# VHH binders against q8c9a2, part 27

Target 1, 239 residues: q8c9a2
Amino acid sequence: PPEETLSLWKGEQARLKARVVDRDTEAWQRDPSFSGLQKVGGVDVSFVKGDSVRACASLVVLSYPELKVVYEDSRMVGLKAPYVSGFLAFREVPFLVELVQRLQEKEPDLMPQVVLVDGNGVLHQRGFGVACHLGVLTELPCIGVAKKLLQVDGLENNALHKEKIVLLQAGGDTFPLIGSSGTVLGMALRSHDHSTKPLYVSVGHRISLEVAVRLTHHCCRFRIPEPIRQADIRSREYI
Key: E = the ipSAE of ESMFold2; O = the ipSAE of OpenDDE; V2 = 0.75 times the mean of E and O plus 0.25 times the DockQ between their complexes.

## First folded at step 18 (VHH; framework vhh_7aqx_2)

Design S1 (at its last read DockQ between E and O 0.99; V2 from the best seeds 0.92)
Fold by OpenDDE, fold request of step 23:
Structure S1 (fold): chain B 239 residues (1-239), chain A 125 residues (1-125)
Amino acid sequence: as target 1 above (239 residues)
Amino acid sequence: QVQLQESGGGLVQAGGSLRLSCTTSGFTFSSYAFSWFRQAPGEEREFVGEISSSGDTIRYADSVKGRFTISRDNAKNTFYLQMNSLKTEDTAVYYCARDTVTSSGWGYDYWFDPWGQGTQVTVSS
């Protein structure tokens, strides 16, 4: 994309970033058992094989703590924005917002109280990843869950990082991701006893990092949290 | 008992140098990465730097890059923080900590274990 476009996007990210709330805002978040949490959401975008434009965006809502699908919506979309690292939100988030809006209109009682997003929140080049973007636009609590470390703010997948990963021995084990700036940008989480590859959890919006990590772990029957996993499955099946 | 203890703190003039040591006991020193932190009055604890178990990988906070150097001596179960070109804003209690993982608790007291008691570094103008 043209440099002008990137500049505009950076400006937009900066503008929206100012609206990010990185603390708990909901009553259920303060409860150790998350009492009051009844619905958790997951979103994903799957691409048609060999096609960088045609994709399926999906929103799934699951009951909590049972993690049963109670709502699903998938639609084919034509992505207008090209993929650019650090700007994924401009490619995918508009369609995800539409799905959330559709749910609000069609089945408001099934709106999720929190959404897990395949991607990063504040663990981002400019501190405003896809989970932040979705959260701010929908005003929903959002959690960023990435499957690989985004190397930002001095964080690297180097020998030191790998050494820490080895220390993760059980599901629920974590270590902090402290950037060179000194900011805790997220947590590495071993999500399951049988998975050695950690997840990288970061705040999207209207949730503390602690609650984000705890909830993410509770949503994991496998390595990938169930809301995200189900969204991925549905989007791929829809194609 | 697993223990870390800082030493080497003191009063130094701006532009001066100071070398902190963190001595460890009660565990296999060479198996762990370690970190330095500092906390100024009224401020939150701040990451200073980190060194891998082998010593081959070292990270620094942006605020100390180019001025501070972390090293370790496995034979002495000790790692160090060499502080050069000290500034008044470097004034703080400096802590060493062992890098660990945790499944419970939240905050630096849980993310690292154990912590040293800290050593005061005061940089005067």
Scores: ipSAE 0.928, ipTM 0.971, lowest interface PAE 0.5, mean pLDDT 96
Fold by ESMFold2, last read:
Structure S1 (fold): chain B 239 residues (1-239), chain A 125 residues (1-125)
Amino acid sequence: as target 1 above (239 residues)
Amino acid sequence: QVQLQESGGGLVQAGGSLRLSCTTSGFTFSSYAFSWFRQAPGEEREFVGEISSSGDTIRYADSVKGRFTISRDNAKNTFYLQMNSLKTEDTAVYYCARDTVTSSGWGYDYWFDPWGQGTQVTVSS
């Protein structure tokens, strides 16, 4: 029943949120050149058009800094859990965890040292987006990379926001997403010289926002960081 | 010389009002959004509010919403913070800053440029 599911999810979300670490925990994160980083993961969930149940979940691992795919796993999945606003990640994240588990079984030497997630981290209605959820359940560093601004904590895609986007002139340019709470929820990032629409980067787990933004930028050959782009391509091919 | 200068700080009793000004020079004022921040001793810088280049879009931190008002006068290259119903918790150095972007460095000194020198506001009970 939906009422009992919501109660369970609220409790579980609170427990999991308490486990989020929003600081650097890995040696490579503290190195100016990311020395020691060799494998970056990307995940995607793409739905069949007009279908809220059938989707393809994909995990890729890329070499770093070459950004070449060294592992891929794509699976059609059925999202059977109830559709509840504000808890949508609960429907998707078990399948992403399963993909990580399958990687551990099949090719443990290819386990990524960080995963870029198509979606938000702490930039979320309850501070616990899909990147946080995946990170806590796998204990992998995770970065949320969203293509559109989630309008929470007084953040709005209004004229003020748009004039700040105009200031982003070169790849690597950023400005902070400061909420009405005073919290820096993430950064807007112009990811590439030739793209005009920014990305919205937020912490998922076991990474600082500063490192998350720098790594995301370093992973961009196009607007979308290569790990996420390659995961999306695999998902779309399965659909 | 690009600069911002705050004025209007001072001592005021709780429940009172103050109006801060931020006068700017060395750039086209009307082309930029601006922000107010504050910093109490031993604390990090706290967002107070932000005003768009046109003045049509304004946002406030939750802690000051309904009590503080931001405005700007493009003819005078100046923007303002009207502070009403002041509380002792509002005691801080208040800074004005120009919104900008950065590709390097981290923190408020890189996300906003330039900053004013700050003006002390002290709310006594």
Scores: ipSAE 0.866, ipTM 0.949, lowest interface PAE 0.6, mean pLDDT 92
ESMFold2, look of step 18: ipSAE 0.847; ipTM 0.943
ESMFold2 (binder alone), look of step 18: mean pLDDT 81; pTM 0.801
OpenDDE, look of step 18: ipSAE 0.871; ipTM 0.942
ESMFold2, look of step 19: ipSAE 0.835; ipTM 0.939
ESMFold2 (binder alone), look of step 19: mean pLDDT 81; pTM 0.802
OpenDDE, look of step 19: ipSAE 0.886; ipTM 0.951
ESMFold2, fold request of step 23: ipSAE 0.858, 0.862, 0.860; ipTM 0.946, 0.947, 0.947
ESMFold2 (binder alone), fold request of step 23: mean pLDDT 80, 80, 80; pTM 0.799, 0.799, 0.798
OpenDDE, fold request of step 23: ipSAE 0.927, 0.927; ipTM 0.970, 0.970
ESMFold2, last read: ipSAE 0.865, 0.860; ipTM 0.950, 0.946
ESMFold2 (binder alone), last read: mean pLDDT 80, 81, 81; pTM 0.799, 0.800, 0.800
OpenDDE, last read: ipSAE 0.926, 0.926, 0.927; ipTM 0.970, 0.970, 0.970

Design S2 (at its last look DockQ between E and O 0.96; V2 from the best seeds 0.81)
Fold by OpenDDE, look of step 18:
Structure S2 (fold): chain B 239 residues (1-239), chain A 125 residues (1-125)
Amino acid sequence: as target 1 above (239 residues)
Amino acid sequence: QVQLQESGGGLVQAGGSLRLSCTTSGFTFSSYAFSWFRQAPGEEREFVGEISSSGDTIRYADSVKGRFTISRDNAKNTFYLQMNSLKTEDTAVYYCARDTVTSSGWGYDNWYDPWGQGTQVTVSS
């Protein structure tokens, strides 16, 4: 993309970043058992093999704590924006927002109280990943859950990082992702006893890191939290 | 008993140098990564740097990068913080800590174990 486009995107990210709330805003978040939480959402975008433009965007809502699917919506979409590292949101978020809007219109009672996003929140080159972007635009609490470490702010998947991963022995074990700036950008989480590869959890919007990590862990029957897993399955089946 | 103990702190003029040591006992030193932290009066504890178990990977906070150096001596069960070109804003209690993981609790006190008692570093103008 032209440099002008990137400049515009950076500006937009900066503008929207100012709206990010990195603290708990909901009553259920303050409850140790998340009492009051009844619906959790997951979103994902799957691409048609060999096609960088055609994709399927999916929104899934699950009951909590049962983690049963109560709502699903998948749509084929044509991505207009090219993939650029750090600007994933401009490719995917508009379609995800549309799915959320559709849900609000069709089944407002099934709106999720929090959305888990396959991607990063504040753990981002500019502190505003896809989870932040979706959260700000929808005003929903959002959690960034990444399957790989985004190497930003001095964080690297180096020997030291690997050493820390080895120390994760049980589901629920964590270590902080502290940037060179001194900011805790997220947490590495062993999501399951049988998974050695951690997830990387970061704040998207309207949620604390602590609650984000705890909820993500509680949503994991496997390595990937169920809302994201289900969204992924459905988006892939659709194409 | 697993223990860490800092030493080497003191008063130094701006532009001066200090070398802090963290002596460890009660565990296999070579198996662990370590970190340095500091806390200034009225401020939150902040990350200074970390070193891998092998010593091959070292990372620094931006605020100290280029001025501070972390190293370790496995034979002495000790790792170090060499502080050069000290500034008044470097004034703080410096803590060494052993890297760990946690399944409960939040904050630096839960993400590292154990901590040293700290050593005061004062940089005068």
Scores: ipSAE 0.696, ipTM 0.873, lowest interface PAE 0.7, mean pLDDT 94
Fold by ESMFold2, look of step 18:
Structure S2 (fold): chain B 239 residues (1-239), chain A 125 residues (1-125)
Amino acid sequence: as target 1 above (239 residues)
Amino acid sequence: QVQLQESGGGLVQAGGSLRLSCTTSGFTFSSYAFSWFRQAPGEEREFVGEISSSGDTIRYADSVKGRFTISRDNAKNTFYLQMNSLKTEDTAVYYCARDTVTSSGWGYDNWYDPWGQGTQVTVSS
């Protein structure tokens, strides 16, 4: 990747990271049953097989607690920026921001109060994953939900990690992802009684980790939370 | 009934060494991973390190890596923290804890169960 681009992205990432809020900012987040939460968003970017440029970006909004799709928008997009480890969000986030802007213009009453993002938040090489990036640019509360452990800050998918996964026996069971830095980067979550693989939940923006984990679990009819699952389904239908 | 008990704390000069022990009872020791934490006055608990049930996989916090060593002895139902090259910043109450999971509780008191009562380590300059 061009040295100039990397330098610009490092500067931009640092500026945006300073704007992340990792605590609850909304009244519904403070309520034990999430009273006042009516709309949960999900986003996905799915690539055309064998193609590093063409992808489908999708935004869905679901009613809460019913988890019924009330809005969907899917678009084929071209990823122009180069891939650089630790800066993946710079390729994808502009298109996700555009989907949020389109929702604001087309159906402002359907704007979600929180967005679940397929990917990481603060559980990231530089503490600023796609969920943080989208959250800061849109000022929406965002949750990162990853399907695989990102091995950063001394976190490894090793025998110790696997024996902790064995301890997860029921939907809702969690354990903390404590980095070698001492930071709690996220939680491993068994999202459903019949799931064999956990999810890895981390803060994106304007939400506490505790609320992020609870809401993610409440959104799971299957292993993958319904907002992300519905976004993924729609993205895959285009490719 | 399930119990963890730390021992071996005390006063030591900077650059010195100290070995902590965590003796366990009331459960099958070899079935569990264990962790060391520490807490300085007015601070939150800080992760120190973690050892797998087999003893083959060990993690350390960056602040202690290269200076501290965790080990376990299944015959004695005990695991250890060997602390070398101690610094004044290592002054804290040291706790051992058994790794667990939680479905509803939040924070260190729920993420690990049970905890020992703690042993004071004081590193003088």
Scores: ipSAE 0.837, ipTM 0.938, lowest interface PAE 0.7, mean pLDDT 92
ESMFold2 (binder alone), look of step 18: mean pLDDT 81; pTM 0.811

Design S3 (at its last look DockQ between E and O 0.95; V2 from the best seeds 0.86)
Fold by OpenDDE, look of step 18:
Structure S3 (fold): chain B 239 residues (1-239), chain A 125 residues (1-125)
Amino acid sequence: as target 1 above (239 residues)
Amino acid sequence: QVQLQESGGGLVQAGGSLRLSCTTSGFTFSSYSFSWFRQAPGEEREFVGEISSSGDTIRYADSVKGRFTISRDNAKNTFYLQMNSLKTEDTAVYYCARDTVTSYGWGYDNWFDPWGQGTQVTVSS
């Protein structure tokens, strides 16, 4: 994309970033058992193999703590923005927002109280990843859950990082992702006893890192939290 | 018992140098990565740098990069913080800590264990 476009996107990210809330805002978040949490959402976008334009965007809502799908919506979309590292939100988020809006219109009682996003929140080149972007635009609490480390702010998937991963022995184990800036950008989480590859959890919007990590862990029957896993399954099946 | 102890702190003029040591005992030194932290008066504890168990990977906070150097000596169960070109804003209590993981709790006190008692570094103008 033209440099002008990138500049505009950076500006937009900066503008929206100012609206990010990185603390708990909901009563259920402050409850040790998450009492009051009844619905958790997950979103994902799957691409048609060999096609950079056609994709399927999915939103699922699950009951909590049962993690049963109570709502699903998948739609084929034509991507308008090219993929550019650090600007994934401009490619995917508009369609995810539309799904959330559709849910609000069709089944407002099934609106999720929090959305887990396949991607990063504040763990981002400019501190404003896809989970932040979705959160700010929908005003829903959002959690960024990435399957790979985004190497930003001095964080690297190097020997030191791998050494720390080995220290994760059980589901629920974590270590902090401290950037060279000194900021804790997220947590590496062993999401399951049988998975050695950690998830990388970061704040999207209207949630603390602690609650984000705990909830993500509680949503994991496998390595990938169920809301994201189900969204991924549905989006891929739709293609 | 597992223990870390800092030494080498003191008063130094701006532009000067100090070398801090963190002496460890009670565990296999070579198996762990370590970090340095510092806390200035009225400020929160901040990350200074870290070193892998092998010493091959070292990372620094932006605020000290190019001025500070972390190293380790496995034979002495000690790792170091060489501080050059010191500034007044480097004034703080410096802590060494052993890197760890946690399944409970949050914050630096839970993400590292154990901590040293700290050593005062004062940089005068």
Scores: ipSAE 0.829, ipTM 0.927, lowest interface PAE 0.6, mean pLDDT 95
Fold by ESMFold2, look of step 18:
Structure S3 (fold): chain B 239 residues (1-239), chain A 125 residues (1-125)
Amino acid sequence: as target 1 above (239 residues)
Amino acid sequence: QVQLQESGGGLVQAGGSLRLSCTTSGFTFSSYSFSWFRQAPGEEREFVGEISSSGDTIRYADSVKGRFTISRDNAKNTFYLQMNSLKTEDTAVYYCARDTVTSYGWGYDNWFDPWGQGTQVTVSS
């Protein structure tokens, strides 16, 4: 990709990062039982095999605590921006924002109060992953939920990390992802009793890490939280 | 009844060295990874470094890399923090802690359990 594009993206990323709010902003977030939370969103972008341009973007909204799908919207999209490591969100986020805008116009009463995003939030090379990006542009609370450890700030998937994963014995067990900088970037979460591979949860926008981890766990009937799982299913079926 | 106890703290001149020990009891030492933290008055606890159960994998905070070394002796149920080239900003109470996991509670007091009582390190100019 052209150096001019990278320069513009770095500048835009920094500008948007300044808008991230990494603390609780909603009343339901402060309630131990999440009283007042009724709608949880999930998003996914799935790429057509062998095609770097075509993808399916999906948004689902689930009832909470029932975790039943009450809204879905899937669209084939063309990814025009170049693939650049560390800037993947710039390719995807515009289409996710469009899906949120379509929800607002079609079924505004189903707008989710929080969105779980397949990817990272502040656990990112520049502290601004896809969950942060979507959150700032939509003003929705967002949680980053990654399936693999992003190895930044001295975090490595080494023997030490793996032995801490072994300590995760039951669904709900966590340990902190403390960077070499001293920053708590996220939490490793064993999301389900029968899943030995953890999730890596980080703040996106307008939520504390503690609430993000607890809600993610409460959304898991399987390893992957239902909002993300249902979005992924729709994207893959649509392709 | 699991316990950790730090020792080896004291007053040292800038540029000097100290070696801290963390002795453990009441559990199988060789099964766990361990961490060092430090805390200056009025500040939050700061990660210093972490050592795997085997002792073969070690990581350090950026602020201490190249100056501090962590090691362990499973025969003595003890792990160590060798601090070299000490600076005045290294002045703090140093704590050892056992790495653990939690479903209950939040924060450092729950993410690591147990903690030692702490040992004061004071680096003077």
Scores: ipSAE 0.819, ipTM 0.931, lowest interface PAE 0.8, mean pLDDT 91
ESMFold2 (binder alone), look of step 18: mean pLDDT 80; pTM 0.801

Design S4 (at its last look DockQ between E and O 0.92; V2 from the best seeds 0.81)
Fold by ESMFold2, look of step 18:
Structure S4 (fold): chain B 239 residues (1-239), chain A 125 residues (1-125)
Amino acid sequence: as target 1 above (239 residues)
Amino acid sequence: QVQLQESGGGLVQAGGSLRLSCTTSGFTFSSYAFSWFRQAPGEEREFVGEISSSGDQIRYADSVKGRFTISRDNAKNTFYLQMNSLKTEDTAVYYCARDTVTSYGWGYDNWFDPWGQGTQVTVSS
C-alpha cells in the first residue's frame, strides 16, 4: 500500500503546486520598512524522542517589529503518515492548518500576516515544500526557512558551496541558490553576525523571494528567526 | 582597475565550436569563484556555469551540460568557456562574472561583481 500512498501524494502535490503565488500580494511587502506589518507567525512540529507517532505542533504569533509573543497554541498530535523525503508536508501540514483554524476561531484579530515555516518552500524536489503546502491551504503568505541545504536541481553542499559560505561575513549577507535549471530557488542567508551556519530561504506562498529574505533577516535575534525559535521552544516544553 | 574582459565571440555554424576567455585584473584571481552567464535579446540573464576558486568544482546549467566546459588558469588570471556542439539557441551575449555575496542589493548585478562587458556569440542554422 505505500506505493499507492506515494502515488496519491505525488498527484496531490502537483495539484496544489499550481496554486502557489511567488510574488508580493500585500501592501506591506512593497514598503521598504514593512510599514503595515504588525504580526508574524511561526510554526513547528517537534517529535517525542524515540517515538515516530507522537509530536507537538505549535503556532505562535509575534508582534512586528518588537518580536514579542502575542499568541501561542500547542497541541500534542499523532503522526499517521511515515516520513518520506520530499513528502514531509503530508505528515505535518494537516495539524498546522488546524492550528491556524483554531486561531481564526479563538482570536481572529491576531491572525498573522505572514508565517515563517521551519522547512523549504519552492526549494524542493518537486517545487512544493511544506511552506508552499501550508501557504496554499491557508492562503497566508509563507516563507520557507531551512537550516540545511536541500540538494536538488544541481545544488550540492560541496567545496564550491562551502567556499561561498565562507564569503558570508556579516548578518544580512546572502548569495543566490541557482539551480542547474537556471532557476533562483532561494538564497543562502547569514542571519546574524555571530552565526557561521547560513539559513536557506525560499518562497512558500504570496511573497517574493526578496521580501522573504529581508523579512527573515529582520526577524533574527539569533541564527533562527524568532517566530520559528519561539514555536520550537513551545513545542519542546510540551514534550 | 578591477576588470573582467571577455574575448573569443563571433559567428559560427550550428554544430561548431568556440572558446571564450575572461581575462581579469585588479584583484586576487585565485581567491574567487567565477561564473558564465548569457543573455539573448529581450530575455533575462541565464546561468551557464560556475567554477570554484581552485578549479576543482565545476557546475553547469542543464541546457549546456555535456557540450560546454569551464576551466581556469590561475597563473594567467583567466578562465574559459569551451563551447562545443553549438545550437542556434546558444546565440547570446556571454558575460563572465565574479561570484560574491551581498547585503545591499538584489538581482544578478548585485549577486555577482564585477561583470565583464560581454561578447556576442551568434550560431547560424
Scores: ipSAE 0.819, ipTM 0.933, lowest interface PAE 0.8, mean pLDDT 91
Fold by OpenDDE, look of step 18:
Structure S4 (fold): chain B 239 residues (1-239), chain A 125 residues (1-125)
Amino acid sequence: as target 1 above (239 residues)
Amino acid sequence: QVQLQESGGGLVQAGGSLRLSCTTSGFTFSSYAFSWFRQAPGEEREFVGEISSSGDQIRYADSVKGRFTISRDNAKNTFYLQMNSLKTEDTAVYYCARDTVTSYGWGYDNWFDPWGQGTQVTVSS
């Protein structure tokens, strides 16, 4: 994309970033058992193999703590924005927002109280990843859950990082991702006892890192939290 | 007993140098990564840098990068913070800590264990 476009996107990210809330805002978040949390959402976008334009965007809502799907919506979309590292939100978020809006219109009682997003929140080149972007635009609490470390702010998937990963021995084990700026950008989480590959959890919007990590862990029957896993399954099956 | 102890702090003029040491005992030193932190009066504790168990990987906070150097001596169970070109804003209590993994503990006090008692570094103008 033209540099002008990137400049515009950076400006937009900066503008929206100012609206990010990185603290708990919901009553259920302050409860140790998350009492009051009844619905958790997951979103994902799957691409048609060999096609960079056609994709399926999916939103699923699961009951909590049962983690049963109570709502699903998948739609084929034509991506307009090219993929550029650090600007994933401009490809995917508009379609995800539309899914959330559709849910609000069709089944408002099934709106999720929090959405887990396959991607990063504040753990981002400009501190405003896809989870932040979705959260701000929908005003829903959002959690960024990435399967790979985004190497930003001095964080690297180097020997030191791998050494720390080895220290993760059980599901629920974590270590902080402290950027060179001194900011805690997220947490590496061993999501399951049988998975040695950590998730990388970061704040999207209207949630603390602590609650984000705890909830993500509680949503994991496998390595990938169930809301994201189900969204991925359904989006892939749709295409 | 697992212990860390800082030493080498003191008063120094701006532009000067200090070398801090963190002496450890009670565990296999070579098996752990370590970090340096500092806390200025009225400020939150901040990350200074970290070093891997092998010493091959070192990372610094932006605020000290190019001025501070972290190293370790496995034979002495000690790691170091060489501070050069010190500034008044470097004034703080400096802490060494052992990296650890937690389940649901939050904050620096839970993400590292144990901590040293700290050593005062004062940089005068």
Scores: ipSAE 0.729, ipTM 0.888, lowest interface PAE 0.7, mean pLDDT 94
ESMFold2 (binder alone), look of step 18: mean pLDDT 81; pTM 0.813

